# Ledger of designs, part 2: VH-VL binders against Small ribosomal subunit protein bS1c (rps1)

Target 1, 263 residues: Small ribosomal subunit protein bS1c (rps1), of Porphyra purpurea (Red seaweed) (Ulva purpurea) (p51345)
Amino acid sequence: MTKNNESFTHRNFAAVLQKYKYDLNLGDIVAGTIFSFELNGVLVDIGTPVSAYLPIQEVSSNQELNNFNSLNINDTREFFLLDYNVESRQLILSIRRLEYIRAWKRIRQLLAEDSLLDVRIKGFNKGGMIVNLEGISGFVPNSHLNNFSKNTSSTNKFIKLKLLNVEEKSNNLILSHRRALIAQASSNLIVGNIIEGVINQITPYGLFIKAGNLKGLVHISEINVKQVERIPSQFKIGDTIKAVIIHVDKKQGRLSLSMKHLK

## First folded at step 4 (VH-VL)

Design q6 (from q1 with heavy chain F104Y G109Y; framework fv_dusigitumab)
Fold by ESMFold2-Fast, scan of step 4:
Structure q6 (fold): chain C 263 residues (1-263), chain A 124 residues (1-124), chain B 111 residues (1-111)
Amino acid sequence: as target 1 above (263 residues)
Amino acid sequence: QVQLVQSGAEVKKPGASVKVSCKASGYTFTDYDINWVRQATGQGLEWMGWMNPYSGNTGYAQKFQGRVTMTRNTSISTAYMELSSLRSEDTAVYYCARGTYYDYWSGPYAFDIWGQGTTVTVSS
Amino acid sequence: QSVLTQPPSVSAAPGQKVTISCSGSSSNIGNNYVSWYQQLPGTAPKLLIYDNNKRPSGIPDRFSGSKSGTSATLGITGLQTGDEADYYCGTWDSSLSAYWVFGGGTKLTVL
């Protein structure tokens, strides 16, 4: 159903269509054939007695592609029915809006499928990595990057990521490198398997272990307390240890490890 | 909604044991630590220990070592705290609380969800 | 007693600002992240601040946290009658493995 309030333009458009007994509404996806180029837009035949117009700014979400070079006379394609201009008596079409709607539909599908994604790196800021997925800008927080180097030479290269959170209203797309690394290693990340890694960080509640490109936590409860009552006195950053995988947090991309189950 | 729901008030004699339950709902029980915190009337919060629901492993505050046991039943998403050899000074409200690691790289930890509390009264 | 020191009470009028201090040592606040909890009379504690200065969803921005050296501070601006409560700081103590410590608590009275 229609969620939007009826505007003056919508009422006028409905009145015009009613006179000609056509069933078209703003927001519809319509097929159209390009038949003329104008200075600031393109005329499109959508099979109605009223003319349809595609403004140059509605050709693409990418400013570099806001030109007519990709469009030809007699091309037939789909358009989003954006508005009705009463002054010019034209239906206003958009490719940009259609691409946006399809991109968000695709992103929701990818989130539901929990897919491993090849995502293009656009750059970095102090908070993390800026990426592009399906034409939508996304962000990988530093906490979800495994100490990834912030090199400008990485710009336009691809990285394996997983979606963490999406919110279309705020145009917010959050992704995780940690989730992707866990997913890629999933065949080796079986509860009960032993992994070998290096102590990367020591905290009062446990040891953070780096195993290749993965990071895991040996909680203080998972260290043999017969000899180790205080972690900093027995372990050093850089020490190599073996641990058993006791839990894999696929949503946050974290490994829980135990040293107790080795004996 | 994410919730921790505790068992009802208990009245015990000195020397008895009490077992308080804490039922988790709205999240994956085994993904977060359960901590136990008590508060005597008019006094501050006192941490008793934590329990890892996945492994069953525990860590207790030294003051309670030997008297407290923290366990869980993963099939019903319920944590338990049993305190034995009860004394009058054990009269308090006992809370369970979920322990959350916010930044895995740096390790911030906090208690983001709390049970409503269970009053335990120890009297002759 | 508690190993983290808070003033036992603070008071102010509605609309004013208060700060509550939490003083520890290198083994606790100095090495670890501080969280803050609000306890309204007769209720369970509620998380106000984690990771020294971050707010959970639903906590208004008039609550703020900071940490410097071995001390942490909770700030409350635009004080409201509903803020009358006990406030606690908390952190790990690295001198004792698997040990969490709370401050003694501060009773905030809104006059």
Scores: ipSAE 0.000, ipTM 0.422, lowest interface PAE 13.4, mean pLDDT 81

Design r1 (from db4 with heavy chain D57N, light chain D94S; framework fv_dusigitumab)
Fold by ESMFold2-Fast, scan of step 4:
Structure r1 (fold): chain C 263 residues (1-263), chain A 123 residues (1-123), chain B 111 residues (1-111)
Amino acid sequence: as target 1 above (263 residues)
Amino acid sequence: QVQLVQSGAEVKKPGASVKVSCKASGYTFTDYDINWVRQATGQGLEWMGWMNPYSGNTGYAQKFQGRVTMTRNTSISTAYMELSSLRSEDTAVYYCARAPYYYGSETYAFDIWGQGTTVTVSS
Amino acid sequence: QSVLTQPPSVSAAPGQKVTISCSGSSSNIGDNYVSWYQQLPGTAPKLLIYDNNKRPSGIPDRFSGSKSGTSATLGITGLQTGDEADYYCGTWDSSLSAYWVFGGGTKLTVL
């Protein structure tokens, strides 16, 4: 095919702007060129007879930025058309709102793709873990935080998560560590592979092991015991063990495990 | 910043035992298995076993079963590998290497290695 | 006594492409993920590839891995003199005591 420097998207966008010149609605994304700096914002030329104004509080959501450091006269960029001030006949623009909208569009795409995400840990509360994804705050409920509390120094580190629920209107972003663990483990849940888990329950017929989102059983006949025939051997709830997967029950989320030949 | 630092070279007579140390730094010692791998001069890598620093559980290759013991001291983030009844065939460089062990962690592979400890068994 | 079979040596000129094979059975490569390690003379091995085809941070994309059935392959494109090293594949073996096995190693010579 013949090609042009301008992408199809850019050419089509330019044509639409020309056709609908001066027909702007609140909520539109408009192209504009910065032409003047004021004390509390900047003036932007968006091709209309009325002036457009970008307040400094609409430049960035980042509290540490000097709002004018990232802006230069004659910069051309996209803005969100936030409001219209009838008294001054000024259009009010936002970069912050535009970034927010694009972040939510990206989040919806990530949800649709069922993506495994690297997400930054912001902190914790009694109900779970607070995270940040694409500048949007999210929450991982304790019921979806498998074994995360093992490490108390995890704030400001990344964790692999999957999205459970997103709704921009309610500003609701819920993620799951449990879902991410299943996704990461699915290719490794192969008979013969080694798995680590924590003893969750001790019974006369075996050990119940918590391994991420899956409950495993090491039957008493699959426990490898050495050098302790005379001394009573003890397993304690909370002990971490290694075991070989000998059966995977995908419907129940259960594993049959063996400690023979590993310990 | 993440490092495994091993003890110095050893020279032993046949029948003796050797204990090699591997000190971890720059990460949470109990979050990763320590594996031991040896390599004789001009030969390939030979896996000896794994040790979990959190539980103390171990798994040994059949060839070394009964001669090798892998332990740790969590207070100083140090793993140990002791090989007994040494033979001339045990002359090799011994490496420690870490691997993620927890279900749902990154896959099992040896991402950080110690520098190696040369053990020479001679009469 | 290597459970996984690699060619003992391969050679090529700078800028060329080489592939190193690693052949096993259903109980090792067939059932499990494969990793690859580079060992420069006098140094400890370094992880190049994990999970059959993934690169750790800091490994250039001219190194690649793949797995088909009971065999794995390490690919190196744009060969450089600094790639002259021994290369090892590794994986779990489920048919014996479940334990880790390495290939016999391949010496890459950059002519």
Scores: ipSAE 0.000, ipTM 0.391, lowest interface PAE 14.7, mean pLDDT 78

Design r11 (from r1 with heavy chain Y102D Y103F; framework fv_dusigitumab)
Fold by ESMFold2-Fast, scan of step 4:
Structure r11 (fold): chain C 263 residues (1-263), chain A 123 residues (1-123), chain B 111 residues (1-111)
Amino acid sequence: as target 1 above (263 residues)
Amino acid sequence: QVQLVQSGAEVKKPGASVKVSCKASGYTFTDYDINWVRQATGQGLEWMGWMNPYSGNTGYAQKFQGRVTMTRNTSISTAYMELSSLRSEDTAVYYCARAPYDFGSETYAFDIWGQGTTVTVSS
Amino acid sequence: QSVLTQPPSVSAAPGQKVTISCSGSSSNIGDNYVSWYQQLPGTAPKLLIYDNNKRPSGIPDRFSGSKSGTSATLGITGLQTGDEADYYCGTWDSSLSAYWVFGGGTKLTVL
């Protein structure tokens, strides 16, 4: 269990360490050197007279990996001080917990900085793209993808994305490809500028326009309906149009366009 | 929590005007169209029009053209529907409903609805 | 008058399957995606199906939609008493300036 009770720590763990003149607490990050392999774990020297033990289930969050193949005698690395086992009189270490804590700290920092991220593609489902960021599973909804095809051959490739929403309690990461593309083109995306693009999709509520790697929407309210009886009969997929940028939604990665006041 | 909250019931005389409000919360008001739909007692849903909160642009059903005005106040995330020259046939529950204006490749649909405002026109 | 035609009523017993049709023309259902709405007595409508056959989060898979030509169908399997409601189809009509149109509604009675 993770340190969450200081009174318990002082009564139990601190008393053991005080006998040996050490100042360590549950939840600390400690440096240790691997010195022996056991059947179900690894013995680690953290500079205390009390044994430290890394159980096999605490080596990695990915249980299918051969965890012991990545560890060698005399390896020195950082560990999370997870618990004290009274029965065996050993300090219990974790790499898995340390990686989890660092991943979430990094994710919160990346969200605060509104960073462009290189994220690994894991696959696709009906609703969007499944990705992995710092060992944590994430999802890019179809509404935030610029790619219209579900391309299985892109699995294990990297893609530039931005975070939309994060919640550590539910292990929830929602990311956007469109937001990343808009961020990369921000110097050219100024409200009031004219952009030229190709009609990529026609819907009853408007036209989707592809301008380079960006996607924009000309909503039906931004087309002079008095001059067009119906959108599908007036426009064809592949037509080139000019439109004015009226809104850049950096949060959702959406570009809103207008054909009003043009011709 | 995403929600639309409408103003209270109105009782009007024939020839008067009524203005119904619809206050949005829990989302970015300017990202979604607001549509107005009415329903007379025991009858079906009747679409009145749409209003884009970002631009202020509107589109009205032919039946209401010249009698209806749809507006918004973005500073308080509130949409309005005003219907003039009221007749007894205008007695109905009036709903506002949100539709994704700028929602990827998805088609238009009314995903969040207000609770409704009863308007009674009686002589 | 309703541009989209629905049967005024349908009925079935609990656990059975029912379908509700919605018929239009090429300028509405033929050219556009269809959505479906459920209205329980005394409440506002609720989105049940969008883009012909997609379910919003929270809608059980007992509800399904389909479209063929100028007609759309809402399917409900494993009927429950709580499904007793009015059901409406809706879509854009592009024959003139684009406007939204609803079907006349279908009252589902669970016997």
Scores: ipSAE 0.000, ipTM 0.433, lowest interface PAE 13.7, mean pLDDT 80

Design r2 (from r1 with heavy chain Y103W; framework fv_dusigitumab)
Fold by ESMFold2-Fast, scan of step 4:
Structure r2 (fold): chain C 263 residues (1-263), chain A 123 residues (1-123), chain B 111 residues (1-111)
Amino acid sequence: as target 1 above (263 residues)
Amino acid sequence: QVQLVQSGAEVKKPGASVKVSCKASGYTFTDYDINWVRQATGQGLEWMGWMNPYSGNTGYAQKFQGRVTMTRNTSISTAYMELSSLRSEDTAVYYCARAPYYWGSETYAFDIWGQGTTVTVSS
Amino acid sequence: QSVLTQPPSVSAAPGQKVTISCSGSSSNIGDNYVSWYQQLPGTAPKLLIYDNNKRPSGIPDRFSGSKSGTSATLGITGLQTGDEADYYCGTWDSSLSAYWVFGGGTKLTVL
């Protein structure tokens, strides 16, 4: 059985609308005209006989913009139908919630388009960089920052990023600076081109090479060494090498390199 | 779904060659090495070699040098392992398995395996 | 002989803990990450542990790995009858022409 643990329920709201023969539901986007300013909110005409009210805290997702400076009497605009206040007998509207919904729709479009984005830096924690995209908080893991400075002078600056993953339910955006660097350089990252870089890491299956802001892998099959020779006996971290680009993975921001055909 | 599907069982005579296939699906074929591992009845796992699908380059275990050839056809996302001069001790189940070689991973581990191909060398 | 040494068999009762060792040298376990594989009878091997101590998605936390010096260990807690299988360690070996080596395998018997 349904129990009312709140002073208001969707059932109660539906009953109010049914009484007045209006086809409105919580969550609807409604057009309304501002007709009066009050101390803590704005009265809006949405075409119903019950009052509609926009509280000052619902004017913007940005706390500094929770004021009436952007609103004028007789302005008509869209609002999100947030709630019904039983005590005041008013429909509660939100611009903040509408902005949030539209931001997430835009973010999903940006992900689908694999867009290169200018994103605002909010700060850093031990795991990576905290950013803001369209008013939504995002995170760039350290593994996707590629030698980015954690300098406090970077806070409130913009950085080029690409989206890796989005999840609205957890309010989570994961982004990558590594993918953005590859995307920006991709016109110069042509299979067959030679790049010069420094050995950054040595593993039994290959060499990780740092070339400017980019990293690539020279797989052991692409190195001119004898099969029995240990790679560290041939190469040292910090050595400069030349390699041919043999593959560019734009989705993950990865380069495959070869040394076989150069010497 | 990420899968490696191998060709069916083979019965060969001593001195013949066998060619086993391994068809990849559900991922970008050229982003992972294909390794070949065999297991004789009641014995342990024996690594035979790796093949890089992008470059076609290979590395073989010393024991199989001169008898094994690993190749691929990227247009059909299929890897091949051919073993020649077959002997009775080559009777085994042959597996293909993928391993990451791309930047972003410092490890080499076999996360997806084929179902295995039984090769019987009989007189 | 196998380059990596494992005990040929281990046994324990359901609910108990078992550990399987894998011993090598500086050129293999000493310098490289270790992975572990489970092989149930009649099936292909399955990756249990990679990067010495990490589990792939879908592997229960009853399975754990560790590495110290030139030796690695697979731990299984809360042992179940379904854990009866052969277990193999594997790693890269820079001293060999082949570059990858497996341990000889350990048959786990659940009593």
Scores: ipSAE 0.005, ipTM 0.456, lowest interface PAE 11.2, mean pLDDT 81

Design r3 (from r1 with heavy chain Y102D Y103W; framework fv_dusigitumab)
Fold by ESMFold2-Fast, scan of step 4:
Order: structure tokens, then sequence, then C-alpha cells
Structure r3 (fold): chain C 263 residues (1-263), chain A 123 residues (1-123), chain B 111 residues (1-111)
């Protein structure tokens, strides 16, 4: 079991700390003062008799920022207590891991608040758009991209998105452009109001309507279709229609429309 | 993981009613139609009707009109199909199947199916 | 009689190509997209083709679909014993009110 391996590591570390009578555990956030720069890291005073070390690879989640330019002697800041190196008898600190924890706490807060986010575009694949939020990789499926052009000049630009779901275990974020567009228009989208739009697509199960930059569906059950007539014979692409908003799904970014109560 | 899980096999007497359930998971239940399709032993697929979980609206095949009722409970993401006045020829496997409203794909096709519920009508 | 006509059976040897036809009218196949379903013995149907000629993720490229006028065709190349199944076409019928129709089914036997 993984628990047995973790217990062994924790017992060994705890034995060292108990010798010094300190209440510190791996995973703690500790305050420390930088006091020396070494070739591959920095020495930090965290108030313990054992030395603490911040490796250069633990300075930032961005490899280009894995340098000492942002650190100064006598600076005091917070660090994550990452590990204990028995060979060197040093506590291993991380800023990268602390940034990761704070990023995920921030992401959970943004999800809970249903926030509209400015997210950086990293690229595209056949399934959708790759983005980065607070250093965490995210994905916008094609079905949640609304009229967005897929070109390399969009890389490193920002786009308004909303979170659909998050999974910290797999380090994955799923986001939606459709949700963001609905959210930005939400003050003008009230259930019961009549909107005017253009038929964008005709399907056997209903009509897709374009209303500005938004897309809505009039399901066949919400159309007054004569028994002897077919949808394709009654409607054509480009026709302007009026419909009642019956549902605004802010979570999924969908607009549901009805023609049933209109003449 | 997207799936539809149906209730277990039923044995009924002629004249009785049967109610089959179909529990959806792994997607937003109200965004997709649920269709019901049956298959009598050794026969082909026969469409019975559709139900929109958001509105509760239904459309039934003429053959079943007056005997079939399709409903849902959105709080538990479950669709139901009730067939009344059962006859021996209603002995079949009954399937629920999902038809998506996908903003990226404006297609209607049965992409996810339940495992089927065997209904036997015998005296 | 079914609204969509399929041959009741078709057979071919492993490695060969087979085609299964589905014939309808202007109100069904003529006006609407066709989908195809595979049913292995004792299992629920599985979507093979949608939008006349598109494959869902996980369906190998040896399965193909096409539509011309009021007829649709499912093509299977490089036949394998595991392809032995019943195959159904399906589409909307818009003649009176929108309702779904299936073909009568084709039993594929791999000899």
Amino acid sequence: as target 1 above (263 residues)
Amino acid sequence: QVQLVQSGAEVKKPGASVKVSCKASGYTFTDYDINWVRQATGQGLEWMGWMNPYSGNTGYAQKFQGRVTMTRNTSISTAYMELSSLRSEDTAVYYCARAPYDWGSETYAFDIWGQGTTVTVSS
Amino acid sequence: QSVLTQPPSVSAAPGQKVTISCSGSSSNIGDNYVSWYQQLPGTAPKLLIYDNNKRPSGIPDRFSGSKSGTSATLGITGLQTGDEADYYCGTWDSSLSAYWVFGGGTKLTVL
C-alpha cells in the first residue's frame, strides 16, 4: 500500500523533529529568511536547528523563472515544507509547491463564485483550445467554443471563460466560452422575454437560432408545427423568428427558446 | 463516465402495466432527449417515442399512442417509460437511448444506450 | 412493412468488403441525416455512423457511410468475425410529424 511507504517516511522525519522538540510536519507552510546563496539553491532560516534548503527547481513553476533574480538575502517569505533529506540533514523547501497549492485554492474559490475569467490561450488541438489559468493547464472543448478562430496569432492572448469542472487529482480544468458569453449577456436574458433571432441551422429535432453572438435552440416540442408539414418546408436558414426565452442555462452556457406561445 | 442504467427484468400478466426506469449519469440530464426503443424476440428495433427532460414534452409513435407515457424526475436524473394494457406481443427488450443537443454538432443520433430491460408478458 | 428497406441478410468471408443498403423516401432519408447501429448478439445497439458518413470516437475507419438521394449505404471493409451482428439504419421521418424510423435490420454473417 502507498500508506505504508508514507508512514515510514513520516516516522523518520518525525524522529528528527522530535529530537529538536519542534512541531513541524511535511506539508506545513513555514516562514523563513534567506541567508545564503549556493550554486543550486538557497539556504533559509525557518527557526529550526536543522538547516533548510530551497533548490533552484523549486523556485517557480515556470522553468524560465527558476533563477534567483526574485530572491534577496535577508528577505522573509513563506515556503512549503516539501521533504527532509536524511543524507544532508536538511529540510527541503518549495515556492513552486506553495504556488501550486495557492493556485488550486484560488481555482476552487473561482469555481465556487462562478467567476468570469481572463484566461491565457496556449494553443489548439483537434479537440479544442489549450489554456492556462494560474499556472494550471486547462481545456476548452470545441463544443464550448463559440465562433472562435483557431490560428497561431491567438496564442498568448486572453479570452473570457468560465469554469465547467475541475479535478485536482488529474491536474485538469475544463472551461467554457459559451458560459462566459451567456454570463456577459445575462442581464438582457430574462425567462419569459421575447427575443428576435435568425435561423442558423435546421435539424429534424428543432431550430438553432442566432441572436447576436448567442445561439439558442427551439426544440421541435416547442414549435407549432402542423401535422402535415415538415420543419424544412416551414422554415429556411436566414429567416428571422421571434421566440420566448424558456431557460437560460448559465452553467452550461445554453439558451432554450419556445415558439409555442407565439403566432 | 456517461452512462444510462435501466431497471431489472419484469414479468407481467396480460392487461397489467409496466414501468421501466433509465438513470442517467456523467452528463447534464436536462440537455439531452431520452428516446425509448423496443425489440421483440427475433425482431428489429422499434422506436416508441422521445421525451425532453427539460420541458417534460413527449412525442409518441402512433402505434403506442394512448398506451405509453414517458416521464422523468430531474432531481435524480431518471427517465421512465410506462406501458399499459400489456399484451403478449409487448414481450420485448426495452431500451432507453440518449440523443444530444450539442452546440458543436447539430446532429440527432442515439450515441448512448441503456443495457435494456426484458419485459415478458405471459399468463 | 418497415418504412426503411434493408436486405434481411448479407454474408461475406473474412477480409472481404460488404455493403448494406437502406432505402427510403424524400420525407425520411431524402430530407434527413442517416445513422447506423451495430447490435452484437445479446447486447444493446451501438452507434457506428452518424450524419450520413461520420464515425464516433472509437469506431475503426473500415466502417463507412454514404447517402445518395433517398438511399444510404453502410460499407465494411476488411471483414472480421467480430463484425457478425445485426445492422440498422435510422433517420427522422418528416411526412406528417417528426418521428424516428429504423430500417428492418440486416443480419451480417461472416463465413
Scores: ipSAE 0.000, ipTM 0.433, lowest interface PAE 12.8, mean pLDDT 81

Design r5 (from r1 with heavy chain Y101F Y103W; framework fv_dusigitumab)
Fold by ESMFold2-Fast, scan of step 4:
Structure r5 (fold): chain C 263 residues (1-263), chain A 123 residues (1-123), chain B 111 residues (1-111)
Amino acid sequence: as target 1 above (263 residues)
Amino acid sequence: QVQLVQSGAEVKKPGASVKVSCKASGYTFTDYDINWVRQATGQGLEWMGWMNPYSGNTGYAQKFQGRVTMTRNTSISTAYMELSSLRSEDTAVYYCARAPFYWGSETYAFDIWGQGTTVTVSS
Amino acid sequence: QSVLTQPPSVSAAPGQKVTISCSGSSSNIGDNYVSWYQQLPGTAPKLLIYDNNKRPSGIPDRFSGSKSGTSATLGITGLQTGDEADYYCGTWDSSLSAYWVFGGGTKLTVL
């Protein structure tokens, strides 16, 4: 969809409505009754002498649902008052914009409640996972995907996520899988408790440990390593180790572990 | 979008201390280690140490042990490197650089660098 | 201390292939992944290769890396004038006195 080049302003629209003594403004939610189908849209009666028109592109935010199958003659529903087309003298309505506004209101509510969400996987790119929440596209960065592979077989499945950041102005919806995993296990994650896990990865700066669905790091400074011994010679991927939880970041979904505190 | 922005050039006298800042933006600050690397004029890269923004833990090169302190303020996504007892041989450009610490951190590499801070020690 | 050895300079003509070596020991290159950095005059270093042989997004396939035993190599094919820079290898050292080490650097001159 390209931008419409119609020349109409809020000021001109208000003048037209004033002439007809109606209290309607662009951005209002109006009730309307569908009365006719045309090739590229639908005519709607919103109680004004000026015609109202719902373009097919404004039926849904989902491209596959931009059709008339969900609409029937004489059905009444809510519409967003999007614009006024001066050339055709029609008020332009949108269902798509109405759904968008309601979705963002719901997303802000879910963020405020710090909700654990079931979110649909749409696909992957180099930086992370693309998801859909309430019809709005979201992104899970690779740094927030704990023990997850980038496979097309995961597309259209649901995943447990928590909202990390939202900003409607930039259409940024950032979520975290590791925050969700920490939240689900939080009753068992107490600083000072010993956990058992399997070495998932060995690096010069530490060991990544998999404990169930959780991933934690034993930093090199938290490992008892002798001067002549190297981490790769002391540990092997797949080895089971015990570690003490020294920090739990529930917001970022991170576990810090120590082997130094073991007796 | 992802960037590290360092504080401006400093001129110090021998024996003084200098504190360089490195402000992160466009990513989750606590997911990446911040490393400090310096380079004297016409010379190579010299690693000074790492600082983990999540824990606050640090590791310093032996040469700088006792003179360098690396810290952070997570509320403003800013890392700091303070070098004390400055000598003329400390004259260099100082860089901060991030390295992955969690998902996708199978390796340790400096993928984003600050623009550098010139520190001149003169008497 | 563990030191990574690079040739101080290398030169070639546009369109040619050049290789830069980086030699270490079992405690550094032998046990760890190698990364490579490009530094254009007056700029901060830029990550060119990580994980011995992987390229970040935006790095052309003319740049390649490899590792064998205690040595690593950076290869540049189809040499361009814009490739004239200093190149550094880097890796962890498993010794207790140093965590990360850089090579001494190689100045590439495009003739």
Scores: ipSAE 0.000, ipTM 0.401, lowest interface PAE 14.0, mean pLDDT 80

Design s1 (from db4w with heavy chain S105Y; framework fv_dusigitumab)
Fold by ESMFold2-Fast, scan of step 4:
Order: structure tokens, then sequence, then C-alpha cells
Structure s1 (fold): chain C 263 residues (1-263), chain A 123 residues (1-123), chain B 111 residues (1-111)
């Protein structure tokens, strides 16, 4: 597109729509039939006397698929109404933006369903893992990565994750490997069940326990201490303990454990 | 100069534990994982696990789960590998080696190695 | 037993070229970068190649690496008597029971 097209105003567009008596707005999803291929795009009939144009860069979110191989004359499909080109007097369509909108709709559905997802690893930074889900960039904070994900050395590999937080306005996906591991072990994660694990960290407020790929906390109030002694004097990192599951936080991917009621 | 210097040879009886040290110098200790690799006489290299000095996180080969513990003391830039319930099959040279497994760095290779610590398990 | 397969030995005369193979699967070599290590008799291993084909500082260009599919190769040209050593490949394995794996090693004899 030319730079002069960027001078479009909503009033100018409203005037065009009023002339043709159509209830069309920028951002609408419209049905169209492809009728001609041009050098840099495709002409589409959307049922208006005004021409509609799909630029080649708007064919796909994947640049290697910005070609005409997936499109055929007389094919009817849905398009996003991206812009109005004042200079050429054409409506500008996008498949790329439509894919983006549908990806976000699917992401919100997956979040609501608390789905276990195969997510592509794009790389790492010092705060965590950079991923891609349905063409949308996401992030797994270090606090939500476990040993398995930390051993991943290659990009473009897939990993099982769950959505932790989603915000479309900021294009922000936060995901958790810890939550995914809890989901995959959920049949054994019942309140009252006993699990065996290794002390991974000792803090003034309790013990962090590693049980397979899962992490749990035995709060200081849940340790069977008959005398007032410091936790570090009774336990060592690497000690194996048995503990009862007293709470499962599926949203944060955390286990609360107790040693107090073991018999 | 970047170096990893390991503790001296150990002779242990079956059922005992051994703790090998690996002192780092010439670089920022917390920027590199420390890996432990063993080698029995005339045999190949066997990876035991990694330890991240910044986080304290570890990953162990399944064969050593429950017997190995990898720790560090950041104040003296020293990594430790403790192997418990020793058997005659644990007789080997134990090496520490660093690898740049830092978030944002995709390459993982053992670029600096300790000189090795011979551990003999016999009765 | 090693997860990655290397020939147990290889031999050649000074000035010749040798190649050492390292064969694995999709979960290790197929998905990950390969590194190579030289172990001279009585010494600790030394890094020769990382990221499939890159040399660290101080390693001469006679040493080269490559990877195709689930196999990697180490090439040594202009073979010298000082190259007589054991050579090991290594990579991540995506299996839960093994994180890093080494090949069984190849003894290079300079005849």
Amino acid sequence: as target 1 above (263 residues)
Amino acid sequence: QVQLVQSGAEVKKPGASVKVSCKASGYTFTDYDINWVRQATGQGLEWMGWMNPYSGDTGYAQKFQGRVTMTRNTSISTAYMELSSLRSEDTAVYYCARAPYYWGYETYAFDIWGQGTTVTVSS
Amino acid sequence: QSVLTQPPSVSAAPGQKVTISCSGSSSNIGDNYVSWYQQLPGTAPKLLIYDNNKRPSGIPDRFSGSKSGTSATLGITGLQTGDEADYYCGTWDDSLSAYWVFGGGTKLTVL
C-alpha cells in the first residue's frame, strides 16, 4: 500500500457506506469470493460495488505462505476488513488479521477450559522461556519452569504447558509448566493421599519438596516438631520424606503438604 | 584464567558416602551450570547431572536418583557432588565441567573441565 | 551401554583424513546440538566442537563437525601423532530418564 492511503478518515468511509447503503465498518468480518490475481494481491468480491483487495502480505501470518498457492479463483471465504484505500478506492482485506482474531478467541476458550497445550519454544531470556501459541507470543516465568523445561536446549521444540494469564490488549500470554505437570499427574493428586519426595529447599517458613516433576511446600505449622527447634537442625536438603497432600492449587501449580498427621 | 580444581583422591568402603569438591576461578561462578561426569577405568564418559549455581536447581540422571546430591557454596565458588551407598561399580574418575546454561543462551557444551577425582570403592 | 553409537576404534597414517560417526535418534541428535570432546591418555576431556560445527578458540581448523538427521560426524584432516586420543560425542536427550548423553567413545590410533 501507498502512504497516501494512511490519510483515510472515518467520515470519508461513512460517506462511501451511506452511498451504497451497507452496514460495513472497519474491523468487520466479511464473506468474499476471489475473482482475480494481481502482481501484489488478490481482488475479492464482497458483494459491494466498491472493489476489495487482499494484499499478498495479508495472506498469512507466516511470511513463507504469503503467496497465492492457498487461494483459487471462485473460492469463497471470510476476510477481515482492514482498511479503505482512498487513493485506489478499494476496501483492504486481511486473512492475517482474521487468523489473529480467531487465534485469540481460541486462546480465550483454551484458558476457560484449562486445557493442556502443546506450545512451541522460541527461545529464552534471563526471566524465563519465550514461546508461541497459535501465532501469539507467550512467556513462561522461571518460577513456573521445572527441571524438565530447564533441560530443553533447542528452540522450535514443543512442550506441554497450561495458560496462567491472558491479555489480548497487550498481546500477553503467561504460561506455566508447573501447572501442566500437576494436570498430568492429577489422578494421584488427591487431598489425603500420601506422596514421597525429596527436600529441595529449606526456608524459615517451611520445606520445599520435589516429588518427581512436582513441587510442594510443607509449611512450618505442618511439621511434626515436639520441641521448639530450628527447621535446619532437623532436616537436610536431599532428605527423603513422606507427606500428606492437604491442598492442590491447580491455578498456580502448587501443592500444600503436611507431615503432621502421618501415622 | 578460567579453572575448575577438584579435591584429591578418595578411598571408601562399600556403603559409605563420598563428597567431591570443584572450586571455580576466573569467571562468575553463577553464570555457568556445573555438570558431573564419571569414567570407570577403560570405559566411556557417563553423565551424572547438572547443578545451576545461581538457582540451586539440579537435574540428575535417573540411574543416580536417590543416591546423588549436587550442591554449591557461592561464597567460595565451590560445587559439590555427594554420592551415597557406594558400591564397587562406583569406582571411577569423577569430573566436574561447566556449561553455559543461562536463560537466553541456547548452546550447551562442556568447555572447561576439572582435572578429575579418583574414587576407589573397596573393602 | 551408551545411548549414542560410535565406532570403538579408527586408525590412519599421519597426514591422512579420518571421520568418526555418532548415531542417535530423534530425541537426542535429531532435536539437539552436538558437541565433541578429545581425551588424551591420562587427561580430562577437552571441548573440540560445539553447536554441531563450531570450534572454540584454540582448536585448529583441521577439526570439523557436521550433523545430518540423527547422525553427527567429526572430521580430522592432516592427521598428526598428537591427535591419538579417545573422542566422544555428546548431546541432550529429551527422554525423562536421561538429560545429557555421551557416545561410547572412539579410540583414534595414528599408525
Scores: ipSAE 0.000, ipTM 0.380, lowest interface PAE 14.3, mean pLDDT 79

